# VH-VL binders against p39998r288to527: the designs that were tried, part 19

Target 1, 240 residues: p39998r288to527
Amino acid sequence: VQLLEMESITSEFFSINSAGLLENFAVNASFFLKQKLGGRARLRLQNSNPEPLVVILASDSNRSGAKALALGRHLCQTGHIRVITLFTCSQNELQDSMVKKQTDIYKKCGGKIVNSVSSLESAMETLNSPVEIVIDAMQGYDCTLSDLAGTSEVIESRIKSMISWCNKQRGSTKVWSLDIPNGFDAGSGMPDIFFSDRIEATGIICSGWPLIAINNLIANLPSLEDAVLIDIGIPQGAYS

## First folded at step 5 (VH-VL)

Design v35 (framework fv_canakinumab)
Fold by ESMFold2-Fast, scan of step 5:
Structure v35 (fold): chain C 240 residues (1-240), chain A 119 residues (1-119), chain B 107 residues (1-107)
Amino acid sequence: as target 1 above (240 residues)
Amino acid sequence: QVQLVESGGGVVQPGRSLRLSCAASGFTFSSYGMNWVRQAPGKGLEWVAIIWYDGSNKYYADSVKGRFTISRDNSKNTLYLQMNGLRAEDTAVYYCARDWYTGYAFDIWGQGTLVTVSS
Amino acid sequence: EIVLTQSPDFQSVTPKEKVTITCRASQSISSYLHWYQQKPDQSPKLLIKYASKSFSGVPSRFSGSGSGTDFTLTINSLEAEDAAAYYCHQSDSFPWTFGPGTKVDIK
């Protein structure tokens, strides 16, 4: 809500389109995450450990998924970070046009996409790397029963399996949610009472931060260690 | 329960050989560079050798170069140190140590295994 | 090889006092310097990595600083559990080397 409104204002008044705001987020968030992955000391050619693995859990159908793929592209384009993406729906026809565009660019930069949790685990074993960061970008996913011709229970089950897989990675793996963790309200930070499975995020990366949401997330998400505000280049005049 | 457990230490005569093992558990062994570090009784720490996550690169301290060989078996989650031409000055507790994920700082250490070289 | 020297060799201090341990490298090692704590009959434990970054679970009273050739480990309020040997370690160039250690005792 607040993040989408601010992006729209910037596009209209300052000629920065949605793709430009995505790119600004992705560049700045990638610098932050590269530092969390060990920075230059880790990401140099002569590292005794394998290249870090980042897994993206993303929506096929909204801006959060496009944002996550742009971020993933910046992470993998230097060749020193491996990125695998798993979508909440994995149905090509339901993919948002911006998600499709970012997916094409992401793949050309060396990013990988898998179709199931099983395929993800197989890919991880092939790369012989534990996942070090999971990026949660499933917020805002919405599929109706009518739209999916009775397949929404399958998709709901799939999302629950993705959340379960993500939460099982905790320990040496840090989970960073884009904007708000899946299973929480973006404006309030309160748990979604009707969806009991939630991402146990260790941190949140956002381009705008509701103060109320921080306090509620701290109270209701014991895994939360950090919250980072990324500057996406919105001029101060747009906030007045 | 991330842990490293060394074994294979003992008393050995000068000029003989000994192989140390380090069993890793609680983490993905094949994703970490591994080291051997030793400590003579009552003395400080001395780095011995490193092996990269896939075994592709190895480096040694000058004092053991040509005599010791570091190796690993990722399918068995085990690190090895083959020690040949043992000398009295090789007497030490030998620790295996894991490279921290950004490399080279040692975040997890085993309990150590004592090697005594004496006649 | 890069030689690391530590000072002091030994320090006996009262609880709650500030302890400073210095590590000096024979040539520049940038920030590739790490600090370890070793209690009697125990394995070393990582305290500070890359000169100034605290390792997870290390109490905030421990801090590191420095770059190039001069590095410092500070314990700003010594506690009884801090009685141990402290070692610096450089990972700039092979072979890796450790300092000779600083023993901290409490009375």
Scores: ipSAE 0.021, ipTM 0.548, lowest interface PAE 6.4, mean pLDDT 81

Design v36 (framework fv_canakinumab)
Fold by ESMFold2-Fast, scan of step 5:
Structure v36 (fold): chain C 240 residues (1-240), chain A 119 residues (1-119), chain B 107 residues (1-107)
Amino acid sequence: as target 1 above (240 residues)
Amino acid sequence: QVQLVESGGGVVQPGRSLRLSCAASGFTFSSYGMNWVRQAPGKGLEWVAIIWYDGSNKYYADSVKGRFTISRDNSKNTLYLQMNGLRAEDTAVYYCARDWYTGYAFDIWGQGTLVTVSS
Amino acid sequence: EIVLTQSPDFQSVTPKEKVTITCRASQSIDSYLHWYQQKPDQSPKLLIKYASKSFSGVPSRFSGSGSGTDFTLTINSLEAEDAAAYYCHQSDSWPLTFGPGTKVDIK
């Protein structure tokens, strides 16, 4: 909540709208992830190995979902990174206008969307590539997984299936959560007691606001190896 | 444990054929390009052939073009080198080697299998 | 094809001395050069990839430098276990090629 209020104040005072902050995040986060995928050597030259596969697990109704689709768009627009997105709801049920806009552009840049874990598995088998990076964008600062899962047993079952699938990919797969891993409170870094299934994240990509509870996250998420702060163009004084 | 194990080497007369195999374990074989590299006794390394992860592309050294064929069976985690029209200068230890994921550096090598072509 | 030349072809070195091996390409290969170590009766092992990036598990005494046509492998303080043949390898152009090798022996 504090982070959403600060972003709103910045947009009002400095004429930086939500779309501008989103784009700054996506550009800088994509640069970081491209380096994690092997950078210029792998992405410029058509190597004997498969092109990297990135899977996005995204909410259709929060800021993190919109960020993930914008990020996915930047990743796939080069033509050398394969991106598949799976939403916490069916694609036909997207309600958030920003998520819809980013999804439309994402598809035009070559991004793929699947409708279930089983269709994701089928797509992966067809590409004959293990997933190298999973982007976790199911939870935002403004909407918890327990809020989403509590609305419908169908949505709850879907989210649990997505988390289970993601955690099975661990090993050579690196999981990067946008802003905060699902199942944790953004303010405290403590586990969400209302939803026990959580992503075993490898790292966190923050959107320019400091996570004041990073020590609690480290203590409660043994899989966590890294955290990176992405510059979204907000002046230093705005978030001090 | 990540391993590559070559087999199929031996003594063969000039003009005959041999098929080498390389059994891969401990990694997702279908996600890597694979190579054959040879080394004549007491000599240096010579790259022989490469095959893409899905078998879609292949390249060969000029010295073996038209005689050697690289192939793979991803369901069996196995790489092959079919060697036809063998010559004395093909005598070497043959290594299979895995491509590093960002380019054509070879991060994992087998122990090698000796091919001796003599009359 | 791109021809790689290594210098010296043989070097006998006392422990703790600095060893420098040079690899020169017949045309520019940017940074697409890799270094391998091969001990007697063993398979080659990757040491340095892309001219200057150490492969995992490789001791810090090994380093690589260079770009274009001139490349160097340095062993900052030679240990007994470093007695081996060292090969450079280019991945810029087809066919892939190796240098002829440099043999490092311990006094």
Scores: ipSAE 0.175, ipTM 0.648, lowest interface PAE 4.2, mean pLDDT 83

Design v37 (framework fv_canakinumab)
Fold by ESMFold2-Fast, scan of step 5:
Structure v37 (fold): chain C 240 residues (1-240), chain A 119 residues (1-119), chain B 107 residues (1-107)
Amino acid sequence: as target 1 above (240 residues)
Amino acid sequence: QVQLVESGGGVVQPGRSLRLSCAASGFTFSSYGMNWVRQAPGKGLEWVAIIWYDGSNKYYADSVKGRFTISRDNSKNTLYLQMNGLRAEDTAVYYCARDWYTGYAFDIWGQGTLVTVSS
Amino acid sequence: EIVLTQSPDFQSVTPKEKVTITCRASQSISDYLHWYQQKPDQSPKLLIKYASKSFSGVPSRFSGSGSGTDFTLTINSLEAEDAAAYYCHQSDSWPLTFGPGTKVDIK
């Protein structure tokens, strides 16, 4: 909520649109994640090990999904990070125009998209690369998984299988949730009592967050090790 | 558990050949670059050779170029070192070592296999 | 190509004392410097990677520092189990090279 309010105010009064704020997030988040992937040493041209694999689990109807595709594009642009995305719905059913636009650019930059958990596992076998990072972008501030799954048992089943797959990767794989981990209330950080399946995130990456939500997540998500705030470029002088 | 086990060492006369093997278990062998490092009795460590995760690139120490060949069989989780034209100065314990994920730091080592080149 | 020099060659130390080992490179290697411990009749073990990053499972008394050409491995409060040879290793350029080693004994 804090992120959406700041973005709307900036676009209206200062000509910084949603796409510009999205890009600022993606650039800064990509630098952080490259450090988590081993930085310059890992990502050098002469590395004897395979390129790291990043998997994105994204929704089609919220800003977290759009952020994840933009982030994936920046990771792909290095030429030394492999990125595979799996959506909460079929790629042909994407509804949000920003998600559609970012998906198109992501694909043109070398990003890959799969349509199911089984397709994802098949792709992983072909690459012979371990998944090092999963980016969880299935739930945002303004759109819950209940909003996506409410009209379809197929989508609900799909989301649950994606969460199950993600949690099985824990151990060697680090899970980073954008804004809020799936299954938690964005404003409070408390578990959603009506949604039993939750991402066991290693950390969260956000561009704005109330301290009360972070404290509640720490208390209710034992897997959580880190919380990172990304500067998205709101001018300090704009408020004085 | 993650481990590397070398084999194939022994006593051999100068000018002869020997083939070392390194069996990997407990990790996805095809996802790591692999090295051979040797240590002469009572001396320090000397890097010998590296092979990329997919076998696409190989590099050697100057002392062994043209005589030694590193190879791997990812289907068998095994690393090899073919040693031709052996010399007395090749006498050493030969270690198999795995590159850590950021490359070139050796996080897992085998127990070593002794190669003695003598008349 | 890149020569690594270690000092001292040998150090005999009282338990609980601080140990400092230096590695000097013949040219700048940025932070592509790693430290290994080798106990008698055992394989080497990775201690510190990329000059200052501790490897998993390594006791906190081991630390590394430095960049460019000068690097240091520090053992804060030596334990009896730390009697070993310590080697630096550079991964900046081909061929990969090790230092000659520093032997640490307990007095």
Scores: ipSAE 0.234, ipTM 0.685, lowest interface PAE 3.7, mean pLDDT 83

Design v38 (framework fv_canakinumab)
Fold by ESMFold2-Fast, scan of step 5:
Structure v38 (fold): chain C 240 residues (1-240), chain A 119 residues (1-119), chain B 107 residues (1-107)
Amino acid sequence: as target 1 above (240 residues)
Amino acid sequence: QVQLVESGGGVVQPGRSLRLSCAASGFTFSSYGMNWVRQAPGKGLEWVAIIWYDGSNKYYADSVKGRFTISRDNSKNTLYLQMNGLRAEDTAVYYCARDWYTGYAFDIWGQGTLVTVSS
Amino acid sequence: EIVLTQSPDFQSVTPKEKVTITCRASQSIYDYLHWYQQKPDQSPKLLIKYASKSFSGVPSRFSGSGSGTDFTLTINSLEAEDAAAYYCHQSDSWPLTFGPGTKVDIK
């Protein structure tokens, strides 16, 4: 909530809109992840190893999903990185207007979208590229996994399948959650007791975090190795 | 256990051919570029050839271009070096070496196989 | 082709002394320079990749630095087990090339 209020104030007083803040996040997060994928040396056109594969698990209905698609666009457009996205919805129709906009740009930059975990596994086999990073962008700040699933057994089953698939990849694959790992409360960092399936994240990429939430995540997420704060370009005056 | 094991070396007369093999185990062979590097007795290392993970691209040292052919069989986890028109100067221990996952630094090496070209 | 030259060719060093090995490229290779250690009758072992990044399991006494044309491998406190040949290797352009090697012996 503190982050949403800060973005609103910044847009009104400093001429920085939500799309600009999202773009700043995506640019800076993409530089960080490119370094995790081996940087300049690996991401050359002439590299002898397969292009790294990044899989995005994204909400079609929240800000976290929009951030992930913008990030995915930067990863696939400027380097030899393969990006595949799987949404929490079972339909080809995305709900959030910003997610729709970012998805359109993402596709134009070479990003791929699959409709199911089975289709994802088929695409991975065809590409013969190792899955090195999974980006978890399902929950966000504005909703819990229970809220995201709603009363739909189909959506709940789908989200559980996506989480299960992600956690099975943990051996050599690094999982990075945007803002908050799936299955944890954004404000407190405590596990979501109403949704038992949780992403076992390796790291977290966020634009702001209360100290209490970080401490609780560290205590309750033993897989966590790193937490990174990304500069989204908000002037210091906005924090007064 | 990650291993590379070379075979096929031996004594051969000038002008003849040899095929070296490198058997890979303990890792996903089809996800790595592979190299051959040689070392003449008492001399330094000389890079010979590289092949991309899927066999789509190859490069060779000038000293072996047109005579040596690098290839791989991902279904058998095996790297090959076909050496034609062998010369005395090709006498060396031949190592196969795996590209580090960011490419071109060689993180895993085989034990080597000796090729001696003499009459 | 890019030619790599190493100096010194040979160095005999007392244990615990600092050893510096230099590798010079005939043209700029950015940071695409790697260092290997080869003990007698053994295969080479990767020590430093991309000029300055230590490979897993390599003792902290080994470090690399440099960019462009001038590179150095440093052994801060030489141990008996460090007696070996050391090779630099460039991966900037084709064909890939190695330096001629530097032999380090313990007095």
Scores: ipSAE 0.132, ipTM 0.628, lowest interface PAE 5.2, mean pLDDT 84

Design v39 (framework fv_canakinumab)
Fold by ESMFold2-Fast, scan of step 5:
Structure v39 (fold): chain C 240 residues (1-240), chain A 119 residues (1-119), chain B 107 residues (1-107)
Amino acid sequence: as target 1 above (240 residues)
Amino acid sequence: QVQLVESGGGVVQPGRSLRLSCAASGFTFSSYGMNWVRQAPGKGLEWVAIIWYDGSNKYYADSVKGRFTISRDNSKNTLYLQMNGLRAEDTAVYYCARDWYTGYAFDIWGQGTLVTVSS
Amino acid sequence: EIVLTQSPDFQSVTPKEKVTITCRASQSISSWLHWYQQKPDQSPKLLIKYASKSFSGVPSRFSGSGSGTDFTLTINSLEAEDAAAYYCHQSDSWPLTFGPGTKVDIK
């Protein structure tokens, strides 16, 4: 069989997040990523290569993290795709309500969670699978790196370690950022001045982005090769 | 740079054995299925054998089944082909080839090593 | 095993002309068919995978089509560097098999 072609359409992002919009994003984004991982061709002949490994770098305190966990659930639920998630913070009490709910479902569908870069590398060795895709979902539209780190040197160091690990994977690994790469301003697409470290994304998966922000990001992110817009199913009457 | 380099070819008499090696560099060897493909002088390509990324599965062409053994050492980034009971018909250039990431299309090939089975 | 046949076995073509090479399978192989180019004394190079998908870096003049038992490789406008042997290869079932090859020369 030939590889399936996936279609995506643009939709505006709302500041209010609902379970329905989140699920629609996850379903459509998962179809796109499954195609990037080889689609039906990989499953038909029982590929001689390892099952693909997807690593999610996510915030446990914002909507970007919730989107990533929902996406991860769909990736591991019905396909031969291995998914490991590493959060920007290991403390469960700091999780957004939606992130917590999506994390519970993600675990039930076979998703794995690790608590440090070193445990991530150990898990990768155990699976004997190369990481083919890294999903960057630390910042999103909801917050800046300053918001994520606050005054905590521990969280700041963790985020920097995650960014460094991610950028080191580039080569055979494709890095897809949800909405905005970590270290860039969501509204303008310009580099965030708070952190010197930034995700060197290969592509962006977004629900809708201002053209000016995408143009600025292209100018300031040489690694960027692609941008994909996903329909999140905004209800009739939400637009004027 | 992604490379595959074969070695171990030479002239051998019928009935004897020979072991070929293929050294991989520039990619994560343990993440790919590997193949041996041969080509007799002036003839076409013939697939010989495959080994999965972790060595857990192997398949052979009927012409070599029971005589040839494919193996790999992921710690050394090296693919092997142990050839026993060699026949004149086994005379060929032997290529190692890497599976494309979705399997069974060969995206990277070595330069080949010549095996001549002659008295 | 699945037997692949190629037509023609040899073709001599004027530069800039269109070349069509056919590969036929002894039974249906869906789209599990790949095309390779081999220049004299060189290793094969992947051109087209899964019947119609161009491999990275391959010139746009090369295209593939077909499904089931009948497949075609087309070189839209032959260049001097395209003088080579072309092989089809099926990955539908074990053992994997190649076609006998088609040699393309320049007139």
Scores: ipSAE 0.231, ipTM 0.693, lowest interface PAE 3.8, mean pLDDT 83

Design v40 (framework fv_canakinumab)
Fold by ESMFold2-Fast, scan of step 5:
Structure v40 (fold): chain C 240 residues (1-240), chain A 119 residues (1-119), chain B 107 residues (1-107)
Amino acid sequence: as target 1 above (240 residues)
Amino acid sequence: QVQLVESGGGVVQPGRSLRLSCAASGFTFSSYGMNWVRQAPGKGLEWVAIIWYDGSNKYYADSVKGRFTISRDNSKNTLYLQMNGLRAEDTAVYYCARDWYTGYAFDIWGQGTLVTVSS
Amino acid sequence: EIVLTQSPDFQSVTPKEKVTITCRASQSIGSYLHWYQQKPDQSPKLLIKYASKSFSGVPSRFSGSGSGTDFTLTINSLEAEDAAAYYCHQSDSWPLTFGPGTKVDIK
């Protein structure tokens, strides 16, 4: 069973709704990423270095976008991590109800949203820090970048500029893709032949069972250094 | 190559002023807290001052409070130490040092610049 | 201010012998203790951060331990290149302070 089916099983049998599973992912993934950002010593109040900067690249056309905003909320909640989100569309054009809901909560917890790559770069300059982690949530199980880019020339251009920006940060920046890196087919783990631009992910964070295609992803994504399964609170009874 | 290079040291008379500079290269200077640490001839290390990555906060050793001022120019990748009211006991090699990314452990050091305060 | 005391002040050691240097803080500093090596006419080099975590590129013969007030730097098998002064440094509270140093010499 894939992630969407796992959520349905849990909600039906154990009265845990999708928001509960999303929250479990966000909490556990945030603990993992805080460790990658240097842990308690780095995140202490009196650190002389800038607070870590995390950039989220998200789409409103998949569940991974909602997960990324929930994760971003937990990262910025204590005030020791700076989080900036850039969507594949204008913030005013968000359609997905869960993405909108998580975006509202994210903003209330101190998360920031920019509307272009140039605005992102201006914000980074103002914060006086290079980005340390990029969270890639532009693609998931339910919608490919080919599907999104095929909608509009404007959206295609925007997605390509976001991917280009992200890959340009590779050096000291670690890129973590939620569920599936953009530019790869969720079913096979093979590169998307209809959309050649792709994120050079450093790692993958999966919120349910490992992706069926993980071995193909490892073979076809040379930048990949790690893959992590995050516990989302599926009870053992759901497997019997 | 990550590098810090100090300059501005020399011989000065007691009561005079001197400004030290530290030029940073090979890393994003504006992303790190910076320190000055000194060492008197034949003696141990003594921490002097720190400045936050954006200049928003500074701390000093009690021995230099009110006399020394730490500053930085992130556009020039340069750290400064303005030393006023110099005393014989300020004679030392002055090092600039970068905070490790988790703070306060000094991972990169300059070669040092000698300041001699004598009549 | 937190005063750091190091022992011994000086030790002369035969190559391949184990060297132990201690650092004692006047009050508890948790794990906010770092160790540096300084060779003659050179700048200090970070060896161990946060009491026990080796800095990248540092030989495995160097290790740190301790917490609270008592800390130890160990060189498991001294090499000729290890002749240097060793300093502990606390980052728990302001002002930051260094120990007085321990000089390690080769017999």
Scores: ipSAE 0.125, ipTM 0.628, lowest interface PAE 5.0, mean pLDDT 83

Design v41 (framework fv_canakinumab)
Fold by ESMFold2-Fast, scan of step 5:
Structure v41 (fold): chain C 240 residues (1-240), chain A 119 residues (1-119), chain B 107 residues (1-107)
Amino acid sequence: as target 1 above (240 residues)
Amino acid sequence: QVQLVESGGGVVQPGRSLRLSCAASGFTFSSYGMNWVRQAPGKGLEWVAIIWYDGSNKYYADSVKGRFTISRDNSKNTLYLQMNGLRAEDTAVYYCARDWYTGYAFDIWGQGTLVTVSS
Amino acid sequence: EIVLTQSPDFQSVTPKEKVTITCRASQSISEYLHWYQQKPDQSPKLLIKYASKSFSGVPSRFSGSGSGTDFTLTINSLEAEDAAAYYCHQSDSWPLTFGPGTKVDIK
């Protein structure tokens, strides 16, 4: 049996405010994912294979959504990577100010947004590329998937279809959840008993997570292969 | 399983034409650049041609440029090599090979098909 | 055209011995050098990509190093199944080219 691996990525930027912490996360997470997509060799000009496709599943109700859009921006603006985002709600109904701001910048950097699983499938067919990475940002530390689904029956149906689509992706597609996998409690790492649909994540990218929650998650998410800790606040000068 | 199977090889006279096929299975063919690589009996490997995943770009070795044409049919998961003006020095086992997803490193190879050009 | 040269041409090796194969490019190719193994009457198999990155499923006894014009493939402890021809291949510029090959036999 393979053991769970934890990696720490040191931030290149020192910042003590929330906007700077968001950027530190996005930059460092993008470096990590670019390496997972084949690095310099894959992402050079004139590659004979299609540019890798990354799909973001995001919510407007938590900071994981804002992190995902910032990450998507760095992926599409600094690499030859195609990024498509699908929200848990209609794009024109976004409420969170940080998510709206990051979405605007994401679009200006070449990121694409679709409004349904059907339009996502159509976009994938047009690009003639299988999804290599799915970024799951539908749930945060202080907002569970059942909380989001409880907003309306329309949102509940939409979330379930997004999870179904994600879990249907087979083969080389890797699913990376930001902070906490969709369908699990952030504090305990236990499955959300009020919402049985769960993302079968293959990896986790987080900026800090309790060891107790990690132990419970390993026991309850057999698809989990890796966990990466993004260091968003340790300055270079603090090293001893 | 991921597999490439070449066909179409045989014995042909100099100056004639032959078309090789490579059938792909077990992966999304339309997402990979594809190559032809040949090996003369008892000799080393020689790269022949490449075609990009969507057919939009092609490159050839100087020795075959103007005589060989690489093409693909993504709806049939099949790669082709049209060989015209065959010469004795074209005698070789012809392999189709898939670009690994960083491009240009060949991770999956077919079993090869022998082309013999003799007078 | 970038010319690749390999040494040695042929080597007969006792099991468990270390084998080093070198590949030299006629001009700089950065890290765009790949290594393949071809057993008799079989298709080539990718061993090492981009000078030093092991391909999935390849035994840890195989390793690659180098950059620019000089590259090496090392088999740390030769096993019987390693008897094969080994080829380097550059992907820096068109046309793509292979080295002439190094044949490794086990005595």
Scores: ipSAE 0.354, ipTM 0.747, lowest interface PAE 2.7, mean pLDDT 84

